# VHH binders against Metal-independent phosphoserine phosphatase (IPSP), part 6

Target 1, 238 residues: Metal-independent phosphoserine phosphatase (IPSP), of Arabidopsis thaliana (Mouse-ear cress) (f4ki56)
Amino acid sequence: MGHEWIDAEREFKWSEDVKVESEVTEIVLVRHGETTWNAAGRIQGQIESDLNEVGLKQAVAIAERLGKEERPVAVYSSDLKRAKDTALMIAKTCFCPEVIEVPDLKERHVGSLQGLYWKEGAEKEPEAYSAFFSSQNDLEIPGGGESFDQLADRSMDALEQIAKKHKGERVIVVTHGGVLRAIYLRITQASSAGKLLNASVNVVHLRDQKWIIDSWSDVSHLSSVGFLQRGFDGDAKP
Key: E = the ipSAE of ESMFold2; O = the ipSAE of OpenDDE; V2 = 0.75 times the mean of E and O plus 0.25 times the DockQ between their complexes.

## First folded at step 1 (VHH)

Design e12 (framework vhh_7zox_3)
Fold by ESMFold2-Fast, scan of step 1:
Structure e12 (fold): chain B 238 residues (1-238), chain A 123 residues (1-123)
Amino acid sequence: as target 1 above (238 residues)
Amino acid sequence: DVQLVESGGGLVQPGGSLRLSCVASGFTFSSYEMGWVRQAPGKGLEWVSDIYSGGSTGYADSVKGRFAISRDNAKNTLYLQMNRLKPEDTAVYYCATEGYDFSEPLYGSFDYAGQGTQVTVSS
C-alpha cells in the first residue's frame, strides 16, 4: 500500500541526509480526555462539557507520558473547556508557562444535533442527521452547523500557522475527534481515520511543505487508566 | 485490531430473500450495539437496522416488516435476514457498531464498517 506521504515519511526515516539537511516540525496532536457527555453518548459539537473522573485521570496519564519525552516549546489548544483542561495538565507537567488558545481548533459545529443523545438524532433532527452523513463534503448541517470542508479547511489552516511558527521544533496541540479525523483525511486521502479514543496521542510532521502522519491512535499510556467503555478498541463494556 | 467481515450478499430477484452475516473480532462483541447500514450507487449511507446488547431492535421504515436483525454473542456474529427484497434494496451493506462522537459517527461512517457485501435485486 502506498501513499505520497508514505514516500516522504520513508525518506525522512531512512535517509540520514534528510535528517541533517532538513528540519522537521513535530506536532503532537491530542484528543481531549473523556467527558461526562462522551460517557453518556451525548453529542457535544461546540457545546461545553467537563472532563469526568476518567477524563481527569487520562489527562494526568498523557501529561506524565509527554513530560518524560522531549520538552515541547509550546502547548496549543481548542478554547473549548474539555480541550483546555486537558492542555493545562500537559502544560504544567511539561513546564510550559501557558496554553495558547486557538478557536479554529474547536470541534465541528454540528448544528441542531448538538445536545442530543446519539441514539435520538435520527428521530429528533432527521434533516441535520442526514446532512451529517451525506457524502457531500460542502453540505452544512442545519441549525448553524459546518460542512466537512469548512471544518477541514480551518483545521488545516490552524495547523499550518502553528507549524510555520515552530520550524524544527516540537509542539503539542489539544483538540477534538472531528478535527483529528479531518486532519488525517486531508493528509492521507484515506476513507477512514481509524479509532480516535479520548486522550490518544497522534503525531504529524511537516517537512518541505509536506504533511506526514508519523504515528496515530496511540493509547499505550492509558493501559492502567482506561478509556470510553463502549468504544471499538480493547475489552470495553457499558 | 477491530475487524468486521460481512458476507451473504449476491444477486437475487425481486421478492427473494438473503441472509447477511458479519463476523466481529477485536472487541467484546456482546457489550456493543451492532447495526447494518447500506449505500446504494450514487447515494449516501442509510441506516437499516440496529440491535442493542440487551436484544432490543430498531428498523428503518423502508425495511420494517421485511428485515430481521439478530445476533449470536457466542459466535461474535451479527445477522440480517432480508425478505421480500425490492430493487430499491440494491446497495452495499455494511456491518457497524456504536459510537457517540459525531467526528466518528455510529451510522454513515466507514470507520465503523467492514468492506461490505453487495446486494443486487434485479431480474
Scores: ipSAE 0.006, ipTM 0.294, lowest interface PAE 8.9, mean pLDDT 79

Design e2 (framework vhh_sonelokimab_d1)
Fold by ESMFold2-Fast, scan of step 1:
Structure e2 (fold): chain B 238 residues (1-238), chain A 123 residues (1-123)
Amino acid sequence: as target 1 above (238 residues)
Amino acid sequence: DVQLVESGGGLVQPGGSLRLSCAASGFTFSDYAVGWFRQAPGKEREFIGAISGSGGSTYYAVSEKGRFTISRDNSKNTLYLQMNSLRPEDTAVYYCAAGLDSEYFTPSDYEYWGQGTLVTVSS
């Protein structure tokens, strides 16, 4: 080739001899806003449910918070409506042109538990309820449900694919409690992921092929919305 | 067979301290978030504090201004509320409650409730 191309190749090669700080890929993981079924104590899994009035206010609060931070280059979401609606509010406020749907970010299919109220699960579907709380990670939930390993594998695959496309960049991913728990447990090897409230902001970093939890279960943006205060207002309501 | 049983209530003088306990049975206590609520005569039930089963996160009502501390001992299946600098306005029936603490936890998901213990703050 011409001397210009040879010099460009040498310049590129020599730049590799200089140690640069590792690039950080930042993924902001958001649990969707509160739904009518969350408020009722009803198990959603992969069944569709709509954001309630509180959930809509939470989506606005997340969007306002994220809109004040570094602009994300993309917004990804589970294709379930509650996650998509939360993501659309964020994308609009952050001036992202579209929400990219990722089916592998769907909530865990919890089989025969889907549609039941939590308070009736143990009585109506004891085998499925036992499977859900089992420490056996390869146990599928009766009624077409997924094992923890199946959920965690697809969740981590989706996260890795997104990170690979956005090296050194900041992206937002809207998903569900089960997905967030699976990601946390796979990254930390911990026994628990803590409490995952609706509309929580959770941040993970990828640096030198290593996942790090930067922050987790952050609901500071919700202190004025009334979810935390009103949600602890007394009665368990199925 | 699930039970939550509160204890430690009683008469206490203004400025005094009191510790409430809630003994849980019939479920895996560590899998549940647990919290304290109170209800004074003629008033609605109000939130005091909650603690996660899985992460040790604690939440308090802003109105308590640091006077109350929630804690749990999963080896004893017991929830505690330490109440300091008590005032006549703290007179209420105190309830403990348990709800799922995993990925499906919401405040409205408190499945189990105790019967309550009366705290009277009076001279």
Scores: ipSAE 0.000, ipTM 0.160, lowest interface PAE 14.5, mean pLDDT 79

Design e3 (framework vhh_8cml_1)
Fold by ESMFold2-Fast, scan of step 1:
Structure e3 (fold): chain B 238 residues (1-238), chain A 125 residues (1-125)
Amino acid sequence: as target 1 above (238 residues)
Amino acid sequence: EVQLVESGGGLVQPGGSLRLSCAASGFTFSSYAMGWFRQAPGQEREFVALISWSGGSTDYSDSAKGRFTISRDNAKNTVYLQMNSLKPEDTGVYFCAAEYLSDSEPFYSAQYDYWGQGTQVTVSS
């Protein structure tokens, strides 16, 4: 008589789908290094400004810190020079071949406030100044500026598109105080994101379609370099 | 200078196997997702397989699933495609490609930053 054999099924594909849905995507969000205008208390918005000597040292410090951590698969940046220059330093140290520019990660256009010193904004542009500090999220800043909702929508859209390309992976994104504040508030529903200092490391996770703040406003890598105590003024609503 | 060099192609009978290799130089290989594409005469280039920068994620075309396996050796800057149960329809020039961005959208061939010259695979009796 012949032999009887039973073939065993070794693979069960349902467990693969569950595992894929449970993978964590890690996005390391970095605020650009200090600029001459940050040091002067001058409102940048979408106007170009350069990293100052402190900002260059901050970029080196954050690059060295991130270079010691798990290697990112990509470095993304706002196309504004201060963010791009910070990102280039990080990319070189983390052995990433290029920086991928994303215009939707630009700082908030703050209308008629752009180019003014913070100390003169209330006097020279009272309507734009009031709009900036308003709790009304759909109010655009006079002079071609964006509302908070317009900033937050494009910031979250950019973040979601980056996450979609990098499921289960680690990426670095270099951007600005207003963008970081908008992301934090959309994820947490909190009333404040605290002071977002130049060259701070901020980490968000996406797991099962849910955004989580892993760590925020970390400047421990700057202890030997220094930083401005003021941070991003829009976080400190009176 | 960026260079991708494919090898391992050849003539094989239906049901046979081939292992393709792609040696990479001139860029940070371990930061790039690597893919394999193929092109038959008179046809558009089509996706075959991809592997993420770490090797932790792989994806395959429907025609390749269960027959082909992609792998990489980051210490050797090399990506491989093990092809089993080859069919006449698998005939074509096989290209390796490197993409800095995630392999989440592998079907759009224009996303890949660097391409090899290709290696010919012919499945014929």
Scores: ipSAE 0.000, ipTM 0.093, lowest interface PAE 20.9, mean pLDDT 80

Design e4 (framework vhh_6qgx_2)
Fold by ESMFold2-Fast, scan of step 1:
Structure e4 (fold): chain B 238 residues (1-238), chain A 124 residues (1-124)
Amino acid sequence: as target 1 above (238 residues)
Amino acid sequence: QVQLVESGGGLVQAGGSLRLSCAASGFTFSDYAMAWFRRAPGKEREFVAAISSSGSTIFYTDSVKGRFTISRDHAKNTVSLQMNSLRPEDTAVYYCAAPFDESGYLTWDQYDYWGQGTRVTVSA
């Protein structure tokens, strides 16, 4: 019986509960500014298109808004020109030295639908159009297109890699409507992502490996610039 | 303001028929494709049928081909779904939908405008 004093020393050496304080990683997701093809109702996919006059003004407006908020540590972008041009304006205004291109943030390749006007898709490319509207998430669109699952998987992988590199930090990611909807649906498992207008600001948080939508589809910075209504022309009041 | 207003759902016995109608307003209906989707209890929303702006190109999911007929009336701004030879597995809430004009979407979440849904129940 000399062991009682040794056991008391072991109790004295009890480690404190090291609760790893979870930091919030904030990712500001931006849909690129309006393009000539957005304005024309023309399906872009991975085809290159340029920001139009409105899109350039939108890029300035979003850059000014983000430049007044907490400074991001990095700006990431799809390597498609419309996203990169939007990101370059943001990076310049936020004093970030570089835009980091991420090919996995490209818009969905929608196969034979790329380059068509939305309203002609069903008649010119019926097989690709059928695949596009299919509830089958693993169905690739004819003409070299991606399935929804392929888009969503690469979008979430890119988002996760960026988040892991920037734990507890704020970063900006410029991408496309299809990528943003895929991210929203994977995070929320909701039935819809709502409208994702050009140059919208969408914020997601990662805390303790849990993704949360902080804010979505914010276009308040565009009040003096304007934005294109999605879908159809008509009586949608301002 | 874009509106889609559905009607025609109800309870029928297997082998029966129903006609669903969707009245569209607030947009240039004749310029755009229209679609019907359904959601069965405990399932995801699935595509049923779509019709092109001209009415000449029509798509159906395999399970309804030969039984369902989609049509549109430009003068009335309506799209209709005639459902014949109904089966218990057709039991669902049926939705009229108008698509987005943006690229990159594959699933029903791409549709910007939805009707309220109309319930179809088919008894065995």
Scores: ipSAE 0.000, ipTM 0.340, lowest interface PAE 12.4, mean pLDDT 80

Design e5 (framework vhh_lunsekimig_d3)
Fold by ESMFold2-Fast, scan of step 1:
Structure e5 (fold): chain B 238 residues (1-238), chain A 123 residues (1-123)
Amino acid sequence: as target 1 above (238 residues)
Amino acid sequence: EVQLVESGGGVVQPGGSLRLSCAASGFTFSSYDLYWYRQAAGIERELIASIYSGGSTNYVDSVKGRFTISRDNSENTMYLQMNSLRAEDTGLYYCATLYDSEGPWYGEDFDYWGQGTLVTVSS
């Protein structure tokens, strides 16, 4: 004795259950792992630097996280060593055959500031330091540096070219803080991109020719490794 | 959390003086570099003066010798003493700092800006 509603197929039109969805291209943007110069507060720009022990552990952690997610069809990277080394770890763990180097994904050339410690930049190169923090987007940093607009234009061009090659696909792109900030500001038109943490996962989507920030500055995969975080709730060690 | 509040703006005659204050809260003030920016009508916001945690200062050429930046770490306040004011000094004056001033920062904007204080130099 009982009633059974196990044959409900006749209550639906199967053609109406199939939704045509807009194609989404997913680009997972990664900031390279921590370097000796990041830890020292030293300005890298386009100068080469190596991942430190923390950065190597961060590269492993992000690679393991991304290896558990949907497999990317390609891994792209800035041709600067810190980004390449981070990307190589990701590519190996995600079973991608190679890392594709893109010079337009290099960090901002910050002119005369390159190689200085942040704490000495204002004293040693006051004009370049002032230019770096200027809101004037077309102002080049003295010493052969780039303006924000020059950085943002090449960053968005690289992003658009990658998206065009990988419509509807998932790709990983390893780059730098300045590039990530430029992409965020061009997509959102916000006044700030927030903290741009080493080995963070930042996800952008292209849907119907519109860029969207899906997630930003995610470091949840670094809980056992750690990351550089400076703030206002502590300035002393035990 | 982190908050910057400017005060001291007003209307002054050419050749006059004003002292701006920037009251800070929510962070260890003495450990941070601090900046004064100016935004004039139709002109992009420009850095005019800096004071660093070590006490050194820097100025844009147009204000050198006329403006003096200072800080009082016991009061968590930064000041801008403005002397010999000119019509072109008219604008909104903002104080700013970076939340990661003792850490590496690459292409970061100032995370903390005040609301600004208006300075008008007019006859």
Scores: ipSAE 0.013, ipTM 0.263, lowest interface PAE 8.1, mean pLDDT 80

Design e6 (framework vhh_7zox_3; at its last look DockQ between E and O 0.01; V2 from the best seeds 0.00; counts 0 for: pae E 21.4 > 2, placed apart)
Fold by ESMFold2, look of step 2:
Structure e6 (fold): chain B 238 residues (1-238), chain A 122 residues (1-122)
Amino acid sequence: as target 1 above (238 residues)
Amino acid sequence: DVQLVESGGGLVQPGGSLRLSCVASGFTFSDYYMGWVRQAPGKGLEWVSDISSGGSTGYADSVKGRFAISRDNAKNTLYLQMNRLKPEDTAVYYCAKDLYESDSGFYPLDVAGQGTQVTVSS
């Protein structure tokens, strides 16, 4: 090696004593379980909607999977009920004492599109619809909606604050499709995050101040309970 | 039938140590998360610690750094090493199979044993 010889037994002990603080921080990002509005193709944004029967089964499946993996030191959630309800099931199965709410992880406010069905957005709210699909990242959606940049800035800030608190640890964060897309695009500079299915598992690592995607859009735990193939991801919609 | 037999409790002074054991039978121990819960006088059940089948551990903030959970899958036995005990640790301690039952309705928690009393005098 470059600058030190290894004395087997003694060096092993000293290596443990000088272990690098910048070990990998693992953040397991989860999209909440399916809601009645997901199934109906209705735009939620920051409007509350409840997990449906499939979504509850999905929450069980993801909690069981994560409960058999390395235990997280904390569970974080958006403050929207659909995310918090999913996170509560995960926290209980992983024996975490509480879910820590992070308002900046709530879904994108999509302005006057909220409450509409996707298929009727272009007709009923053409300006908001075009703003949502615009390539202009600083364009706010009419009706009090957020631009992509506003969403991505708060999403990455929340992620970085969580990682700073948990150096070298594993945490779980339950959030939304728009937030996950924004995080992916900011980390990778890709053109698309792909489809982000309900109850998908998405793993990122922070090592030496660099974000790395370990796995993305994993639904292997859902083969028994099912999931919507459509997915709600802004860049995957027509 | 599922059987969980807790032991190792007793009366100790503040700052003392105890090691709890739980011998399990009636199920494949190595397949399940196992945990410790406790019930203080006049209170409901409180999660203390748990451990996965692969050895990953979790702790309540009130006991982190003082308690250590472990398991011996060959002996179907769960352990809780309790150090620097405080009066607020006084409770009946139960071994629990890796299922929950709560106000949210997730999973049944199987607290099948009598528990073991831990009393910290001051």
Scores: ipSAE 0.000, ipTM 0.083, lowest interface PAE 21.4, mean pLDDT 79
Fold by OpenDDE, look of step 2:
Structure e6 (fold): chain B 238 residues (1-238), chain A 122 residues (1-122)
Amino acid sequence: as target 1 above (238 residues)
Amino acid sequence: DVQLVESGGGLVQPGGSLRLSCVASGFTFSDYYMGWVRQAPGKGLEWVSDISSGGSTGYADSVKGRFAISRDNAKNTLYLQMNRLKPEDTAVYYCAKDLYESDSGFYPLDVAGQGTQVTVSS
């Protein structure tokens, strides 16, 4: 099956709208539902992979949860299909007219690791593997991959632009695990972002130019629909 | 070759405690994330806990507050203190190298050991 690569060079322009400001801007960050590749343990990066049956159900569960909460004024998404499809379900349930695609919300480009299985990465692409796991945040992954700093910079920029546009409002942002991790670490300056499962809901607030994590890695909506929390996707040992 | 040798499992009553150990060889232990995964009968692998090279720890919700992961880099050894054990903790526990989270999931890149059986039963 041929892998579909996304066009990472899509242009996106932010509008400068004057909004009524309130004290707190709320951004609900969502990791997309499970994909076929997630389940298989295959490294996606910016390669396209569809939501599988579990992912679709997860997306519905997210949508149902968020649909019962305060109505967001907008839904943003990575332009990768797995995120966009998740976002579309959310937008529909929340009566948002459209999903706004933001290229800077894409998953980390992981260079030559893309398309490989994690178990084979170290063997087939040792340099890329080493770069990916490096503590050096400015080290780019061979094969056109991003450094952690590059990922974090563009992720935070996107987050800040969204917050700026929607001061005092609630918005939904559907994105990816790497992006969420980067955002968390930039906000908290912690050494770890914890674990982020597919379909996790994460809430951040901006108040007085300060980002605050309100809730992180929440998957309570999955339990209600009978989903088992899987620590990792597709790692069943025979 | 990467080798991970687990030990410390056994039969324990509910509420009991066990301490698992994993001795690693064949790689620079101190440079890698290490962790524990488990496989219960009829189920897939479940992440239990991990620890970074710097000592940052993570836990599955099911074990938070009961389990404690630690490492001794000088001994190339990973530990899992398991307290207040429950029947649902019954599984084969495996030591894993290179636990990492991405958009592709959270994966142990190497589970080379035979595991150690933990059985919690009255």
Scores: ipSAE 0.030, ipTM 0.395, lowest interface PAE 3.5, mean pLDDT 85
Fold by ESMFold2-Fast, scan of step 1:
Structure e6 (fold): chain B 238 residues (1-238), chain A 122 residues (1-122)
Amino acid sequence: as target 1 above (238 residues)
Amino acid sequence: DVQLVESGGGLVQPGGSLRLSCVASGFTFSDYYMGWVRQAPGKGLEWVSDISSGGSTGYADSVKGRFAISRDNAKNTLYLQMNRLKPEDTAVYYCAKDLYESDSGFYPLDVAGQGTQVTVSS
């Protein structure tokens, strides 16, 4: 509007804007380091697997990177060993007293596919394999597996609970590829979540009750260590 | 701005052969993992094969010994040589950029829209 009061309203608005603090909650999402089963092309789901030598080096590299950034107020993790071991390295380097375990951050239960090598899944468990690749988001994977919606719902619920506890703060959350994919797809409604490599740094912001992807699939801290590319028989080098 | 265009499909009798091609553009082809995924009628996507930037290959057990993946980086083209075809190989075949492995399995990140139809029947 071209009214004579515009300058007075603008000056008052600037004063009001200075008083309004828009809090940003930053959650740094980390995919755990490489495991022996990742290297073997073997489906983990909720089955335990240990970080391999590369995974331990990746955990050190990500801990050193995050240790150079602003100190997080807390480190959360899936209670699966690979995520917890990655988180323990980060917590130690960032001087956090403990890792807080959150069962709802566990990897997707992929039913009868768990423990199989990816290359054999279609032949050994065709029904579970078809369910996994189905575009039907409410289809559970045979063998006690979760649907995409069930995974995404619990992942977002966990993320919301953590954010609610840490408004305006920075926290680190260590989890798994399927959880990260679910979070990304729920936030963006995109068709793909990108690479989600082991020990990748993925940053989401919560501002005014809205989730935003700040950065995704960052592995710049792994240039001296390496990482697995996709598929079995993949290169371990960037 | 990735574009992948598949070709080479068709109708073939059991025991026959086909060679699929995928012409890629919009990225530095030689730097990326490439692969093939397929979708049979009424089924979900199935990973078939992949090839790394360094030439390392992987195959699904269902096609091992019958299919051969290769790449021509000078032509930005991915190939799938399919031998001893079976009725169960009937599917739409899609070229995929950036297949990746996660804890829950592995995923094709970029798949071409139309694919190429392979039908194996008498």
Scores: ipSAE 0.419, ipTM 0.729, lowest interface PAE 2.1, mean pLDDT 86
ESMFold2 (binder alone), look of step 2: mean pLDDT 82; pTM 0.829

Design e7 (framework vhh_gefurulimab)
Fold by ESMFold2-Fast, scan of step 1:
Structure e7 (fold): chain B 238 residues (1-238), chain A 124 residues (1-124)
Amino acid sequence: as target 1 above (238 residues)
Amino acid sequence: EVQLVESGGGLVKPGGSLRLSCAASGFTFSSYEAAWFRQAPGKEREFVSAITSGGSTTYADSVKGRFTISRDNAKNSLYLQMNSLRAEDTAVYYCAATEDWGYLSETPYEYDYWGQGTLVTVSS
């Protein structure tokens, strides 16, 4: 038993009686600024659209707000132009050298609804419109669209991959209403994510492998900027 | 549970007036667009009037100048003041509510929540 017994007793086991506070990973989720199509009530999905004058002012307001908070170590964005343009403003103000594009953070492909006005969707594309508002999470939207589950799975995968690279750090992620809704519903198991206005700041925390909503749908930085007060639940119905 | 309850329907003579009310419960009415639709026997459900959360309104051509939509967010209520009523206004009137997307919705399929309706009959 001699030396073998002594060596066994010298082995340190951190997991037995040591309680260590887990680090919090903070992800600041931003919905892109207002676009001309948002203002017109027109369904974007994965179609490219540009920030309008209000959207540009919103991007500046987000950037100024986030520039006064703890500095992020990275800025990630959907590769759709409206998200990238919002993210570039934030990255510049927060002294981040580049925006990292993540295709899995794109808005939901809503099939044949893309390009239609919300007010005409039910009449022009009744099957796709019904699919979009269906509670059936595995139903794909006609015209090459995604199911809710397909959107939510890729959104959560992207979020988890970003968190894995940045444990204990703060990062900013710019994305879209449908992605934000999917993340909220996966984290909370709630039936609704509420209103998700353009340029809203939404904060999620990862602690001990558990996602928590820290704050949601915050537009307090937009008090001096115009915005659509009556915004839908992002680009997706609650 | 979400509920919309209409009241104020009844029998009225041509040229008369009625005020319809709709009481909302179970959701944040103040953030929703609200509307009145009507359906006459053997007809499809027809748009009458809509109002945004902020108070902007739109009207069907057939009722413009005669009907006035209004809301009281503190009371979670929607109203329709109907003046100069005509026989062709005879219908079941429905209260409806939906998320406010920044434009006024005029089709039934855009509305998430519906009341059971209140009958308005305009006849001698």
Scores: ipSAE 0.000, ipTM 0.190, lowest interface PAE 11.9, mean pLDDT 83

Design e8 (framework vhh_lunsekimig_d3)
Fold by ESMFold2-Fast, scan of step 1:
Structure e8 (fold): chain B 238 residues (1-238), chain A 123 residues (1-123)
Amino acid sequence: as target 1 above (238 residues)
Amino acid sequence: EVQLVESGGGVVQPGGSLRLSCAASGFTFDDYALYWYRQAAGIERELIASISTGGSTNYVDSVKGRFTISRDNSENTMYLQMNSLRAEDTGLYYCATGWSEDYLPGSYTMDYWGQGTLVTVSS
């Protein structure tokens, strides 16, 4: 009872020499630039801290590097200021109109350890310190902190949501070391995530529903600026 | 190839002493904080001792005063001297390394782990 287009003459030729390549979504994961608290060996977690002079130079260096590569279609960031400020520099250099804030990309809440110096953590908060270094993935850090599993679940959920929105595209995501570690461990099932330096470039690909690590902890763009090779003086007495 | 290899484990009587070693190949210790972890039966792996790049040490309360962590960057080796050993010290001992920045939230990661060495305290 309708038009019989199925019987229409077909005037096209199939090409068998063209193979459909698997669509690759590329996510460039950036750890925020160095902060005053990174330099002081002070535990940030979800507490706000600002990029220091080195961190600002690192943000410029990474923005210049990424600006010379394929233009991203979007820039996403943790809503913590250090990540936002790094992302804003990247977005400006890459001519992206805005930075899209994603609260699930925040650093791990490390409970009672937040605000302490690493050198005093074991003495002032022994239970929280022990929990942080525990291999027990479902153990929450005392003082309202997250377990590794809680961090990893929200990190992967955020990554999957971003990838789903940008199939076959390139996006930049600015976040924190704990999020990067969680993503690496969930993708690789490894026991370690390698080095997670400030302003490092870390690239993951999604192809055919499978995550892969393309490159990790690349700081080659920081050769003229430098990066913090040690984050703390663990037992410096006042 | 990057490796951490533990040695010095074995059977020792209560009150005895044992020295664990952890040798690195394929990288240098200079920029790394160094750690010893212990995993006892039915217990999660716990941090026992740490030593910073500057030589500052930290210990879990149960081993404080009995165990001493040290590092020799020229030999790319770290040590755990264990004195006054108790039955409760029995377990698998792992060495691990991490950048100093890895103490900061969101950058805590052990770059390299050893395979573990068994320490049994029994008569």
Scores: ipSAE 0.011, ipTM 0.398, lowest interface PAE 9.0, mean pLDDT 81

